# Designs tried in a protein design chat: VHH binders against Carboxypeptidase Z (CPZ). Part 1

All scores and structures are predictions.

Target 1, 134 residues: Carboxypeptidase Z (CPZ), of Homo sapiens (Human) (q66k79r27to160)
Amino acid sequence: NPAGECHRPPAADSATCVDLQLRTCSDAAYNHTTFPNLLQHRSWEVVEASSEYILLSVLHQLLEGQCNPDLRLLGCAVLAPRCEGGWVRRPCRHICEGLREVCQPAFDAIDMAWPYFLDCHRYFTREDEGCYDP
Positions, changes and structure headers below are counted from each chain's first letter, unless a header gives other numbers; antibody chains are not in Kabat numbers.
ipSAE, averaged over its two directions, is called F for ESMFold2-Fast, E for ESMFold2 and O for OpenDDE. V2 adds 0.75 times the mean of E and O to 0.25 times the DockQ between the complexes of E and O.
[cut] stands for letters that were removed.
Atom coordinates printed by the task and the answers are left out, and those that the model quotes come from them; centres of patches stay.

## First folded at step 6 (VHH)

Design s02 (from b1b with P99G; framework vhh_7nfr_2)
Fold by ESMFold2-Fast, scan of step 6:
Order: C-alpha cells, then sequence, then structure tokens
Structure s02 (fold): chain B 134 residues (1-134), chain A 121 residues (1-121)
C-alpha cells in the first residue's frame, strides 16, 4: 500500500484520460476527462451537438447571478467528467441537491424543470463513495 | 411530420444586416417556444435566442443582446431572427429549434437543417 499513490475510489469507473478541451468547461478544477462521457457520448463533436451542452449555455445566460457558475460546472461534471489516475471521478450528490434547491425558483421563473441529465441520483455519488466537489 | 426549414442566410459585410426565417409545419406552432442556435466552424453549438409560444417573452445570449431580435408570426407559422451590426464572430450555421413541450424552452426535440451566415469583407 504505497503512501502518496492514487487509490481507486469505490465509485470510480476505469478509463483512458484525455485532455479537457471543452471550451465551456475550461475553468473546471481538473484538466483531464474521458470518452465515453457519463451520457455515453463518444467524441467532442457529439457532446457539442448535444441538447445537454446547449442547455448549459442557455442556463448560464438565463440564470445569470444566482448559482450560475456552479450550475455550469455541475453540467461539466457529467458531460466532461473528471479523469485522474485512469479512473472517472463522479461528482458529489449533495452538491447537486444543494444547487437544485437554490436554483429551483429561477428555473420556475423561466418555466423549466430541473434537467434530466442533472438528476442528482443518476450520475452523482455519495462522499463515502469517493465523490469529488466540482 | 414536424418540419423546420431555415432561409435567409448568406454573405454579408461587417456592420451589415440579415433576416433569417424558419418555416414550421406539423405541429401547433403557437403552443411551443422556439429558439435559434448557431454553430461556428470548429466550435460547439451556441444558444442565440428564444421566444415563448405567444411571443410575449424573449431571451438573448449576452453576445447578441442589442444587435439581434427574435420574432414570430403565429398566423404564418414562421420564426424570425433579425440580425443587425453583424460581426465576423457571428459567422456560423444558424439552426431553428423547437421546444420539447408546450411552454418549455428546453430541451429541443426538433431541429432544422441550418442556414449559413458568413460575415466577411
Amino acid sequence: as target 1 above (134 residues)
Amino acid sequence: QVQLQESGGGLVQPGGSLRLSCAASGFTFDSYAMSWVRQAPGEGREWVSSISGSGGRTYYADSVKGRFTIARDNVKNTLYLLMDSLKSDDTAVYYCAKGYSRGWYLPFDYWGQGTQVTVSS
């Protein structure tokens, strides 16, 4: 059990890490991602043409101010998930749940439901399962 | 059965204007929000503007506020994008997109084929 070596978190999936090149996610706290992403998109072209990617840009513009930067980074955790040491890292469910509660009035104001791909029980995991805080 | 057909693109000089149209068929047009989305060469799709089914509410991306105007004619089942003060950065294929359900802007369930806008001197 070497000290200072990366260990596989309980909720991590094995992956080949590539450079994070998605412009919308350039301010993420990590520099590597993988394909397929959590939505099973297999390339940058597929991600950038997806409804989920377009939704991130709309949410950024329409929900300016209240939770805006964190909401975009939450989407990035699904579309361009953090990859390190050959493992995909899943973001924390409690961060997703907190953002959903804070942002709900803003979503209601634009007549929009919380997005299905950001359902906190689908791609997010618990802290005791080695989640990362986006 | 749902059809969206864009037109009005072309080559224009910086500072010029263009009017894009999207002819819609196969659904109750005035019951759905409509949007314009663009894709520049080598870039992902960027949302530009949305309009509610009634036309009473409009939203714009920060990059186009004050320059672009979205409008709709519910009698003619046509969506418009009036583009003023065009810049080279506006060069893209522009897509017309239909909202998923009545009154909802997102997600999009149908797309047009796109119309090319090139801003060049």
Scores: ipSAE 0.013, ipTM 0.451, lowest interface PAE 7.8, mean pLDDT 81

Design s03 (from b1b with P99V; framework vhh_7nfr_2)
Fold by ESMFold2-Fast, scan of step 6:
Structure s03 (fold): chain B 134 residues (1-134), chain A 121 residues (1-121)
Amino acid sequence: as target 1 above (134 residues)
Amino acid sequence: QVQLQESGGGLVQPGGSLRLSCAASGFTFDSYAMSWVRQAPGEGREWVSSISGSGGRTYYADSVKGRFTIARDNVKNTLYLLMDSLKSDDTAVYYCAKVYSRGWYLPFDYWGQGTQVTVSS
């Protein structure tokens, strides 16, 4: 636990893991998440009714090419964060920053700014803090 | 004082057609993309279609491609959704939504009241 591969990183908090049930996130690299999510939603009903989930669905349909599915998986890491061994894991900030750069032309093409809930400095953390690659 | 008013919903048989309208006021209509979003009973919201401010670009959910057509009349400040070959799965409340042009916080900053579409035999 403390010294192994699944040891607690500095930024991790204890959590109760539940099955990942969002259809939009069915191809995520993990099968368990937790509530509240990183946006402080407390149930699947709240997540699915959220403007952030609707935006993720819109972006999935509007953006094609290399941004999709990577952008979708980034959104999943915030709406249904990875939960393993009783710890919630925050996704890597550098992955968010890289995707934002790659996706900029696609966002410009649809006259949209990068989503606030995917602000790379809000819910993402550093490698030295035990982040995971979505 | 942004207002969005939907109309044109109703009961239709499978294979039928409906034309939804959304009357917009309180903003520069041709400067913003517009969308249709639907919600079936007991289900979450599903994005259906979007159109750019000029009308030059249109986008559709895979479930409606080839059957629905989004259009706008910027002189009349009206958004349309032309629905052909309707299926029972299209039964939902349809909402007109204004896309926040910078999209930073929310994809949609204003919603209409919705109009009910029921597809039944």
Scores: ipSAE 0.006, ipTM 0.336, lowest interface PAE 9.5, mean pLDDT 80

Design s04 (from b1b with P99S; framework vhh_7nfr_2)
Fold by ESMFold2-Fast, scan of step 6:
Structure s04 (fold): chain B 134 residues (1-134), chain A 121 residues (1-121)
Amino acid sequence: as target 1 above (134 residues)
Amino acid sequence: QVQLQESGGGLVQPGGSLRLSCAASGFTFDSYAMSWVRQAPGEGREWVSSISGSGGRTYYADSVKGRFTIARDNVKNTLYLLMDSLKSDDTAVYYCAKSYSRGWYLPFDYWGQGTQVTVSS
């Protein structure tokens, strides 16, 4: 449980890029990711067994379509972050903040907390720091 | 200590039925939503169903709606999954999972060890 480590430094300055193999993230705009991911999961098997990954697979059904479909791709940017040129890339914080604003009432309606792994101030970065739109 | 123990799995023919149970201990059972999650051979974990602490609200994955029923007995601290019209694609290890926070369905903080369900001719 990484709760309480919201101000930790970036996961790594360099990374080994591997093929993106997570089924729920197959429609991402990139083909390579890295381990450990931004949550410090060490393999795709660990990711697929996590409660965070289950959220990506079921959010549409639980929210009854009341939320932006880009929420799944936002989760993929954290669980299977973009990797290119031997560097891990962090998704843009402003995209996270916009989705949280749209989705919060839908999460509240089903008695579900906004996922901690989508805390916009933990794993996301600013555009001037080279973030990407997931 | 929180403990979740599944039972009721086994081999069943397509179209058959099974009832899974999950015995819970170590927490105030009726204060937490409970869920069933499954993992098929060679696949990742798939959420199946959730039930509120009181039992007043239930949610189901589209793949199981109309075939599965989630229920709980808060006096016996037991979660159930009643599985009807089973298909070969329902073959998986089934886990019960406890919600992390009172009143919230997700995320999960504790899992059972799982029970194997095999649907085959």
Scores: ipSAE 0.012, ipTM 0.318, lowest interface PAE 8.2, mean pLDDT 80

Design s05 (from b1b with Y100R; framework vhh_7nfr_2)
Fold by ESMFold2-Fast, scan of step 6:
Structure s05 (fold): chain B 134 residues (1-134), chain A 121 residues (1-121)
Amino acid sequence: as target 1 above (134 residues)
Amino acid sequence: QVQLQESGGGLVQPGGSLRLSCAASGFTFDSYAMSWVRQAPGEGREWVSSISGSGGRTYYADSVKGRFTIARDNVKNTLYLLMDSLKSDDTAVYYCAKPRSRGWYLPFDYWGQGTQVTVSS
C-alpha cells in the first residue's frame, strides 16, 4: 500500500520463538521473541545496527530521570516483540498513548517528535485483539 | 547569562567536510553535557549528537554514525561537530544546545542561533 496501513491484522501471528538476547531489553517481562520483528528485521545483527535500536538505547540514557523508564520497554516490544506459545504478541495501544503523554514534555524540550517506530497506531493493538502490557 | 554562538556552516559539495563550533559562556561549561540538534527544510528538529561534560561519553544518531564526530574543548569553552562525508540529507540549520541540569542531557534550556549547512547535489 503506497499510503501505508491504518489497520493491523489480528495481534497473534504464528511464529517460532527464540531467546531474548538484546541486552537493552534484559528486564522485559518476557524471555522469548521472534524474527522477523515488527520492523521486519530478520536477525540480531540487523536489529543492533538499526536506527531504531540505537535511538532506543540513546533515548534511554538521555531521558533517564526526565521521562518514564518504561519508554525503553515500549521500544523493546517493537524491536524484540513478545513470543509466547508459538505466537507473536502485540503491545497495547493505550499503554503507548499513556507513555507518550508522560514523555511528551521531555521530547518537546529538545523539539524532537515522538519516534515514528513507536507510533501508537503502527505496531500496537487493542485489548480486544489480545494485546499485552509491556 | 548563558550564551551559545555557533559558527562554521556554509555550502559544501557531497562528500565534503565541515567543522562546526559553538562558543559557550555564562555557565560552568565542563559540568554540562552538550548536544547538536538540526532542523532540515520543512522538518522538525532532529537530535544529532551529545557529549558528556568530561568528554568521556559520546552519542550519535544512527544517520550520522561513522561520519560525524562530536568533541569539546573545556579550556576554550567550545563544542565542535566534525562532519565528514556530507550528504544532501545533512542540509539543515545546526543548533548547539545546553541541558537544564548538570550531568544530564535533557531537557534543553538554551539554544544557539543556529548555523546553516547546505550540501549541494
Scores: ipSAE 0.006, ipTM 0.137, lowest interface PAE 11.3, mean pLDDT 80

Design s06 (from b1b with Y100W; framework vhh_7nfr_2)
Fold by ESMFold2-Fast, scan of step 6:
Structure s06 (fold): chain B 134 residues (1-134), chain A 121 residues (1-121)
Amino acid sequence: as target 1 above (134 residues)
Amino acid sequence: QVQLQESGGGLVQPGGSLRLSCAASGFTFDSYAMSWVRQAPGEGREWVSSISGSGGRTYYADSVKGRFTIARDNVKNTLYLLMDSLKSDDTAVYYCAKPWSRGWYLPFDYWGQGTQVTVSS
């Protein structure tokens, strides 16, 4: 029982939850997100105009195999992060690291580096910090 | 300075054809993959097609496969999109896009001004 709970993301990220309205993310396991998203986009219109959102919309067509739907859902967790009980749930770093390993050959096949906005050390957090597994 | 200039758009009837061009300058064109991206009124940006720097690999959105062909001329520093069997849903501003780094497809760091394609009877 810690009387004074330590500072611990994502518990520090208070947010107003709104309905998830991004078509590419309609199959996510959650129905609510928030703005600004993890990339500091302030509306769904800004998200849909971004190069990051375009990437998610094309991964099905550029990449094959088991990583394709998981990679898209990982991107959704950054662009439309899960909002639960008034708190933002950052996606799990270990899931990002595992998907990067699995997807690396597919990215190499299209001469593309792993996307910067999916940098596992920027928008992702540890399991002991209550991360979300997309 | 990087410059991308699109041309070749216009008004065409359903089933018609258009050829878009993108004149590129200010960078080593054959070292970069290039893409076409479109935006319909009131909608987000939609990726259409990409081509590797050498031209050896091409990729297409499912909505345009079998109807569009992407090509490049590395001697003329020009990217092309050959559009056949045009549909009303193809109505959009078409942008030529350059990735930020050599050998990458995304993210795009430079966009042209766009060329309007309108498919209407």
Scores: ipSAE 0.006, ipTM 0.315, lowest interface PAE 9.7, mean pLDDT 80

Design s07 (from b1b with Y100F; framework vhh_7nfr_2)
Fold by ESMFold2-Fast, scan of step 6:
Structure s07 (fold): chain B 134 residues (1-134), chain A 121 residues (1-121)
Amino acid sequence: as target 1 above (134 residues)
Amino acid sequence: QVQLQESGGGLVQPGGSLRLSCAASGFTFDSYAMSWVRQAPGEGREWVSSISGSGGRTYYADSVKGRFTIARDNVKNTLYLLMDSLKSDDTAVYYCAKPFSRGWYLPFDYWGQGTQVTVSS
């Protein structure tokens, strides 16, 4: 094991941290993110052109605030993930699962499925792996 | 193959009206919700409006509510955006967009080429 792995947080990927510059995510609890994000977008231009980012900017208008701002912050954790000390932090799976359960009636009311990029089993991790609450 | 072809953009004065169209082909149009998205110079993409596959439900961004009307003709496979009381802030390239799945409004897998709307005196 390299020396860097001896001090690596669980479920963290090595990264170069940059300032968080997404306007829709300005109220996130952290100030630094990285590229590629969890969807493998490599720049701000790619993120801002993505359907996923567009969805985050309009959730309050579609779901009448039942899940907002919680869903927006959850999406921010995927599109602009928290970066600390050179490591990418993954958001907690149980937070995603709880929001999906609470938000399901609102999504059903508009005949929309839970967003693919917020698949709780793909971009989220367990507490014992050092996840954070977005 | 999926194709989306937009038309109807142009130059209008503030307070004017435009009707945008999007001709869709290569998929079962009436089974998918459709959306309009715009991009102003130097800005990211902004969602404008969405309509369900049947046309029974419509959603609008707060910035266009009461001024824009989204509509569709499932016989002609055409999506429309009727824009009234246009403001300079409505200046943008307007895209029609198809969601990747029948049960979804977003995210999108296909976009049109875009049509330019310019609102100026």
Scores: ipSAE 0.006, ipTM 0.321, lowest interface PAE 9.4, mean pLDDT 81

Design s08 (from b1b with Y100H; framework vhh_7nfr_2)
Fold by ESMFold2-Fast, scan of step 6:
Parts: sequence; structure tokens; C-alpha cells
Structure s08 (fold): chain B 134 residues (1-134), chain A 121 residues (1-121)
Amino acid sequence: as target 1 above (134 residues)
Amino acid sequence: QVQLQESGGGLVQPGGSLRLSCAASGFTFDSYAMSWVRQAPGEGREWVSSISGSGGRTYYADSVKGRFTIARDNVKNTLYLLMDSLKSDDTAVYYCAKPHSRGWYLPFDYWGQGTQVTVSS
């Protein structure tokens, strides 16, 4: 669990919250996000052009009734991360790990690997570090 | 170098048909799933269809199911989208997309330049 990669951007503006405008994520438990997102996308235009965003639109077609909408909301926590009180919040790693276990057979059935941007060790953190349940 | 080149777009009347092609080079085409993605004016990118490397599995967005057919020719290294019963809502730039890894459908690492499809009278 090295903390060397957990460097917060030094500028106060790095924690500026904006309204959540991504319609695919309108049912998220929060109303504010920030840029850059966890994938270092800097605007809504960049997010909407990304392969990761397109994955969210594909999941309801390919994995209907198996792990959606939970998987979609997990993706939203990375593409439009929760921002509150001037701080960017990271979703809980154990939620990612549990969902990966539930969804893995469905991904295997469509010959698709678990998405790299949802690797539970990349953008997710522990409860000891103040994570939230997306 | 990976290259994806779309063609076949144009102006068509509602109810018409078009056949889009994507010429692929620089990678082992038959080892990768391929996808079509579109972007309408003022909107984000919308996934349209995907096909497995062998062509044995195809998937479609609900908006195009029954009207569009995705196909591939692994000898010619070409991906196709056969579009029937075109509607004004199908007006978009259509992109050919390659996934980053064999056996994956996503994430995409290469995109074509796009081909414009306009459905209007």
C-alpha cells in the first residue's frame, strides 16, 4: 500500500467542484464532480469521446440484468468522480473487488476482459483512507 | 503503424441504405474485435456495433438493431457496416475503432478519421 502515488495536485483549483452534467451518470449519489477526472480527462468533450465512456453505454446492452447498474455507477466514480467540500473523493476498493467477482462470468460470456480503467488498484482506495460507496 | 480508413458515407434520403467500409492495416486484423461508433452534431460518442475477430459474434445498440449489419472480411482486412432503413437520427460521423488488446472489445486505442452520414431529403 505505498502512498507515494497519492500526491494531491498542489493548486487549490485542482479541487474545484463543478456540476455533474454526464447524463449516463445522472443517477449517481452526488451532484458535483471535477476536472481533470481520475483518467486525466480535462473536459466533458474529452470524456464523451473516450472509450471508457463508450463502455458505459455498451454495458446496459451486453450485461443487462447481470451487474448493471452497479458496474455503470462504478465507472461513473472514475469518469465523473465525486467532489465535495473542495475535495475529490475516491470510491471504495472493496466495492470494486466485489463487483468484479459478480460480473466476471458475464464478461467471460461475451469474451471481454474486466476493463483496465476499473482495475481495483488504480483509482479506488480503502475505508481507512475515507473512501465512499458509489 | 496502425491505420483505419473509413469510406462509404454520404447524403441519403430517409429509408435509404448505405454501406460503410473501414480499411485496416498495421496489425493482425483477424485477432481483434472491431467496432463502429458514431457522433451526432452536438452529442457525445455513441457505440453502434461490435464484431468478434472471427466474425462469429455480433452486438448492436438497441437504436440500430434490425436495421444495421456489421460484417468483416479478414482476407481484405476490412470492416463493414451495412445500414438499412436509415432515419434522420442516424445522421452522424461514423468511426471505425480498434480495441487495445486481442480478445477485448474495449478500450479503443485507435480510431479512424470518420465518415459523414447525412440522412435528409
Scores: ipSAE 0.014, ipTM 0.392, lowest interface PAE 7.1, mean pLDDT 81

Design s09 (from b1b with S101P; framework vhh_7nfr_2)
Fold by ESMFold2-Fast, scan of step 6:
Structure s09 (fold): chain B 134 residues (1-134), chain A 121 residues (1-121)
Amino acid sequence: as target 1 above (134 residues)
Amino acid sequence: QVQLQESGGGLVQPGGSLRLSCAASGFTFDSYAMSWVRQAPGEGREWVSSISGSGGRTYYADSVKGRFTIARDNVKNTLYLLMDSLKSDDTAVYYCAKPYPRGWYLPFDYWGQGTQVTVSS
């Protein structure tokens, strides 16, 4: 629902769906995304040069075999958010919280904080607001 | 102001070696982890390696493990990347990167100008 708030962009031009072309997200459950993304990046070039994108690469390499592989898909939900019919879908906050719990020992082992852009209360929403499992 | 200046790039043949340097100034160098990031032609930015402030911990991307060595000289405020057994796929602009002061939320707060590495002929 566009009237439902919880880190939703307005149901305006920002909800125009385009093909998902980010290869790191090719195994996502969706094929379309939108610009600006949830971090207000306006193109693929901006995403690929972003600190958030690079951080996902770092986390994947450092936490290989020590954390749920879905961590990458969680990042995709923010950097290349799911778009259906001109409509941005937000991933479920409880999925983010569960993944953080699973990954916490691995993050602690490398003395690294959970990423700010993946803070479960920023770009994730509740079941009563139509969230999806990324 | 923070300044990072890379050097040591150039043209090298496959199987060759290069040593990249990054001269840092404007911050307490040994208080920060430092990283190398590269961007190949037509590709997005790829993290290569990181080293802790003391030099006691090093981390490498899977594509460079066993071939590259990251090192630092805290007396000279200089970061190094020792690249052995270079492959054509290592062709990229290499950037020295300083992490965000509040830890790893956004790991790269400041970037150098970059140095071109070309592995060919």
Scores: ipSAE 0.005, ipTM 0.360, lowest interface PAE 10.4, mean pLDDT 79

Design s10 (from b1b with S101D; framework vhh_7nfr_2)
Fold by ESMFold2-Fast, scan of step 6:
Structure s10 (fold): chain B 134 residues (1-134), chain A 121 residues (1-121)
Amino acid sequence: as target 1 above (134 residues)
Amino acid sequence: QVQLQESGGGLVQPGGSLRLSCAASGFTFDSYAMSWVRQAPGEGREWVSSISGSGGRTYYADSVKGRFTIARDNVKNTLYLLMDSLKSDDTAVYYCAKPYDRGWYLPFDYWGQGTQVTVSS
């Protein structure tokens, strides 16, 4: 670390951090993200045109009072993942699993399946692998 | 092929009203929930409203609730958005959007080309 190089946390990929510009995610606990995001979107234009991004806005309104804002912040962890130093961070799988259980009846009520880009086994990792709470 | 064609956009004064239409073809329209989504200059896409396939359930973003009404005509395969008490903040390109599976509202797989709504004095 003498040259200012940060140690790699487990389950973190090297990345160049940029400012978080996604308005829907302005209340996230971090200010920096990276491209490609966890869905392999390469720019803000691609993210903002994606159905996954629209989902963040829709979920706030359709699932009022059930699991917002936690579900929106979980989506932000995938679309605009936390970047610290030179590393992209993955959110905790157990947070995803708990939220899916709580939110499932609300999703059923609006005739929507749990989004597979938020499948807890895809972009989320364990605490022993250095995950963070989104 | 799925086609969604919006119309009815234009320039209106604040407090005015406008009616948007979306003509749908290439799929069983009455089996799918439909949505309106907008994009203001320099902003990301924002969900506006959704309607169930039967028309029995409607949902609205807080920013438009009480001012906009979503409706559909399943005989004509047409989706509508009736916009009342328009504000400058409603200035955006409005898109109609189709979900990728029957009975679902999200995610969307098809979008129209959009129709421009400008609210200016």
Scores: ipSAE 0.015, ipTM 0.413, lowest interface PAE 6.4, mean pLDDT 81

Design s11 (from b1b with S101Y; framework vhh_7nfr_2)
Fold by ESMFold2-Fast, scan of step 6:
Structure s11 (fold): chain B 134 residues (1-134), chain A 121 residues (1-121)
Amino acid sequence: as target 1 above (134 residues)
Amino acid sequence: QVQLQESGGGLVQPGGSLRLSCAASGFTFDSYAMSWVRQAPGEGREWVSSISGSGGRTYYADSVKGRFTIARDNVKNTLYLLMDSLKSDDTAVYYCAKPYYRGWYLPFDYWGQGTQVTVSS
């Protein structure tokens, strides 16, 4: 590290942090994100036209009140991931797994499987790898 | 080739009604759930409503519940959105969308070109 920083955080990638401008995620615990996001979307326009963003609206309107208010924020952790100090951060897998278990009956009631982009083994990591709680 | 073609949009006054249609071709229409999604000027895409392949189940966003009705005609391969009591905040381009999997509502793999709905006095 030429700047004197000898180690990157575990499960973090170097990134340029930008302001979090996605309105649906304005109540996230952080205020900076990066592009590409974890789904490799390169801009806000691409995110807002995506099936995953539309699903975030479905999660907010149909499921959040029926299972857990944090479900929308879980989606935000993938679509507008936390960026701090020049590093993109991955959310905690155990939070994803807990929400999936709590919300499964609500998803079943609307005849929908747990979303693939929220598969807890894809974009989430463990605490020993430096994950954050979204 | 899969094609989705919307029609029925236009200018309407608050409190008015419109019926949107989506003509589908190139796939087994009755085997897929279908959805309406809208995008208001300067905003992201918002899910509006979905209907199962058989038409037996329908779902609506809270913002349109009680005002909009989704329907389908599987003989004509056509999806409908009946919009009543329109408000200025319903102004958007409306898209019909097809899911990738037969038994699911999401993710979408095909979109129509959209039809503009403008609600203004």
Scores: ipSAE 0.005, ipTM 0.316, lowest interface PAE 10.1, mean pLDDT 81

Design s13 (from b1b with S54K R102S; framework vhh_7nfr_2)
Fold by ESMFold2-Fast, scan of step 6:
Structure s13 (fold): chain B 134 residues (1-134), chain A 121 residues (1-121)
Amino acid sequence: as target 1 above (134 residues)
Amino acid sequence: QVQLQESGGGLVQPGGSLRLSCAASGFTFDSYAMSWVRQAPGEGREWVSSISGKGGRTYYADSVKGRFTIARDNVKNTLYLLMDSLKSDDTAVYYCAKPYSSGWYLPFDYWGQGTQVTVSS
């Protein structure tokens, strides 16, 4: 009986799972996502037009490949969140906090703040709430 | 009242050149990094280039590196994109974009209306 399949897991929202089709997220550890995503985007067209998605698609150029792919996969967990067994899964806050610490010098080097949509207290949850490693 | 107004688009032959301009008003232009983003027919928006507020740093998408040059004139509050060696796959509407905060390149909070660039024989 895998955790979360028979009952609503902590910090999970009921959802209809669809195939993950974002090119920038093709190396994610999961194959299904949902709409609306965690930013309340309702379709692939809306996600691809978003500033957040544009940022993820260009982070390797802006940061000279630093923190890729981990930072990109973190963003994918918000813009194309893991959907499993009819539930939206939230990524682990401690993974976000660790990546922010490691990546901060690269952001500082280009005078860029850590992205607001990746604020570790917005879309991320705790281990005791059933988070996953993105 | 932030306003961004693009101009300079048009029809050019492959291998040709164009200069795009974006006139900015309603904010302290030299405090903000600025970007060019394009959208090709039937495609999503694609980042092209960014320039820091004082112009000391520039970044380019791999597809345009060596062909395009981003520049700014902070006295005139104008952003430029100098496009050389244009290819048919450069055909798109080009947008000028302002970031949410002076400390950021992204995300964007204001966009221009766009200017059409068509590269065809």
Scores: ipSAE 0.013, ipTM 0.430, lowest interface PAE 7.4, mean pLDDT 83

Design s14 (from b1b with R102K; framework vhh_7nfr_2)
Fold by ESMFold2-Fast, scan of step 6:
Structure s14 (fold): chain B 134 residues (1-134), chain A 121 residues (1-121)
Amino acid sequence: as target 1 above (134 residues)
Amino acid sequence: QVQLQESGGGLVQPGGSLRLSCAASGFTFDSYAMSWVRQAPGEGREWVSSISGSGGRTYYADSVKGRFTIARDNVKNTLYLLMDSLKSDDTAVYYCAKPYSKGWYLPFDYWGQGTQVTVSS
């Protein structure tokens, strides 16, 4: 209820950090996130109903091996972004680019395109901008 | 305007069968892969099954594999989910979902209103 009622988004470089409670992302390297997330979802209910969240669940069953766990954590960086000391952190673009390259054969095998919300130029940033490795 | 309308849900006993239908309009149905997604009480949305635009390829969640069959009728613009050997765990609202782009399975841009399936003795 409180999280769903926030009608004043935080500044791009500032946020209120909350505990990371998204079950699918419980093994992320951080313990705090924020709303709205990078896709502008305002609550856990909205995240769990999103096509992006469902995609991560589908990939768990369709893609196997080392690619799948890393892809899930990359998705978590967008759906439940790292929040530190009141600041939203963006994951590193080069990590996204490397994973996309490694995962390409697996995506091709199931006739799926790389997800648009994981487009490496949308929610990811450079090392000189203080990115983190998800 | 894209419209997706589910039907065929209901109350059934464990081991029973149901056939869900999704009537689609407002887009070139045979050019898009289609999916079924369900949501159980107190849970998030869970992908169930997908079918390619031609019907030539089908995919199933491990929890329903061997029990459910996804099918489509491109002349009638209708998606089906044939559910056999239903279990209490299958109790959920079932949604028909359309992907954003032709030739892709995901992400989804349109959803139906859902149809309730209750498996109870």
Scores: ipSAE 0.038, ipTM 0.442, lowest interface PAE 5.7, mean pLDDT 81

Design s15 (from b1b with R102P; framework vhh_7nfr_2)
Fold by ESMFold2-Fast, scan of step 6:
Structure s15 (fold): chain B 134 residues (1-134), chain A 121 residues (1-121)
Amino acid sequence: as target 1 above (134 residues)
Amino acid sequence: QVQLQESGGGLVQPGGSLRLSCAASGFTFDSYAMSWVRQAPGEGREWVSSISGSGGRTYYADSVKGRFTIARDNVKNTLYLLMDSLKSDDTAVYYCAKPYSPGWYLPFDYWGQGTQVTVSS
């Protein structure tokens, strides 16, 4: 837009986009992410050492088949958030809420609470605020 | 065969410290990552911390980072959780947990009996 101002998209934070390099997130619907991620990790080294990343790596093997493949992609939306046009995008809260309901019996079976970093009220936003499906 | 026995819980004031221990037997302790998991009254279980078999890697839940330290002694087959700057929200039964397989952190196939930590003024 040669004459106008650039507007910040709803529920988006300004960012510099980098290539998505997390192995467990290689099948995400987007190719670019940013640092800090939504958990305030500032590098790939920090992300891969995180408890959240390890949780996703092992849950992928045991719970994804019992819930929905999107459980891993939900975590990817927090650990390697979608970055477009200089803004980081937030995933949809209703997707998080739906996955939590579907996955709760599987988490109960292994005596584990739904992870704090996937709390649907923390890093997720409403459809009317321009969220995306991870 | 596998046994996990916790100790070290108790009543402590906010800002206080506690050291939890877990004595393990019946498996090759140094081949398994070990974890601490807690359960507050009326809540589900929450993962707190994990340590690799060698002790070279440690992981912490965001709620305890900078306050808790997980450690292990593979000669004594003992897992530790050193808890500093305790808060009322840390009140829970703390469980020592063994993963299903040597290469895994989750799921857990064995749990200790738990040790009660109460943080109250």
Scores: ipSAE 0.013, ipTM 0.171, lowest interface PAE 7.9, mean pLDDT 80

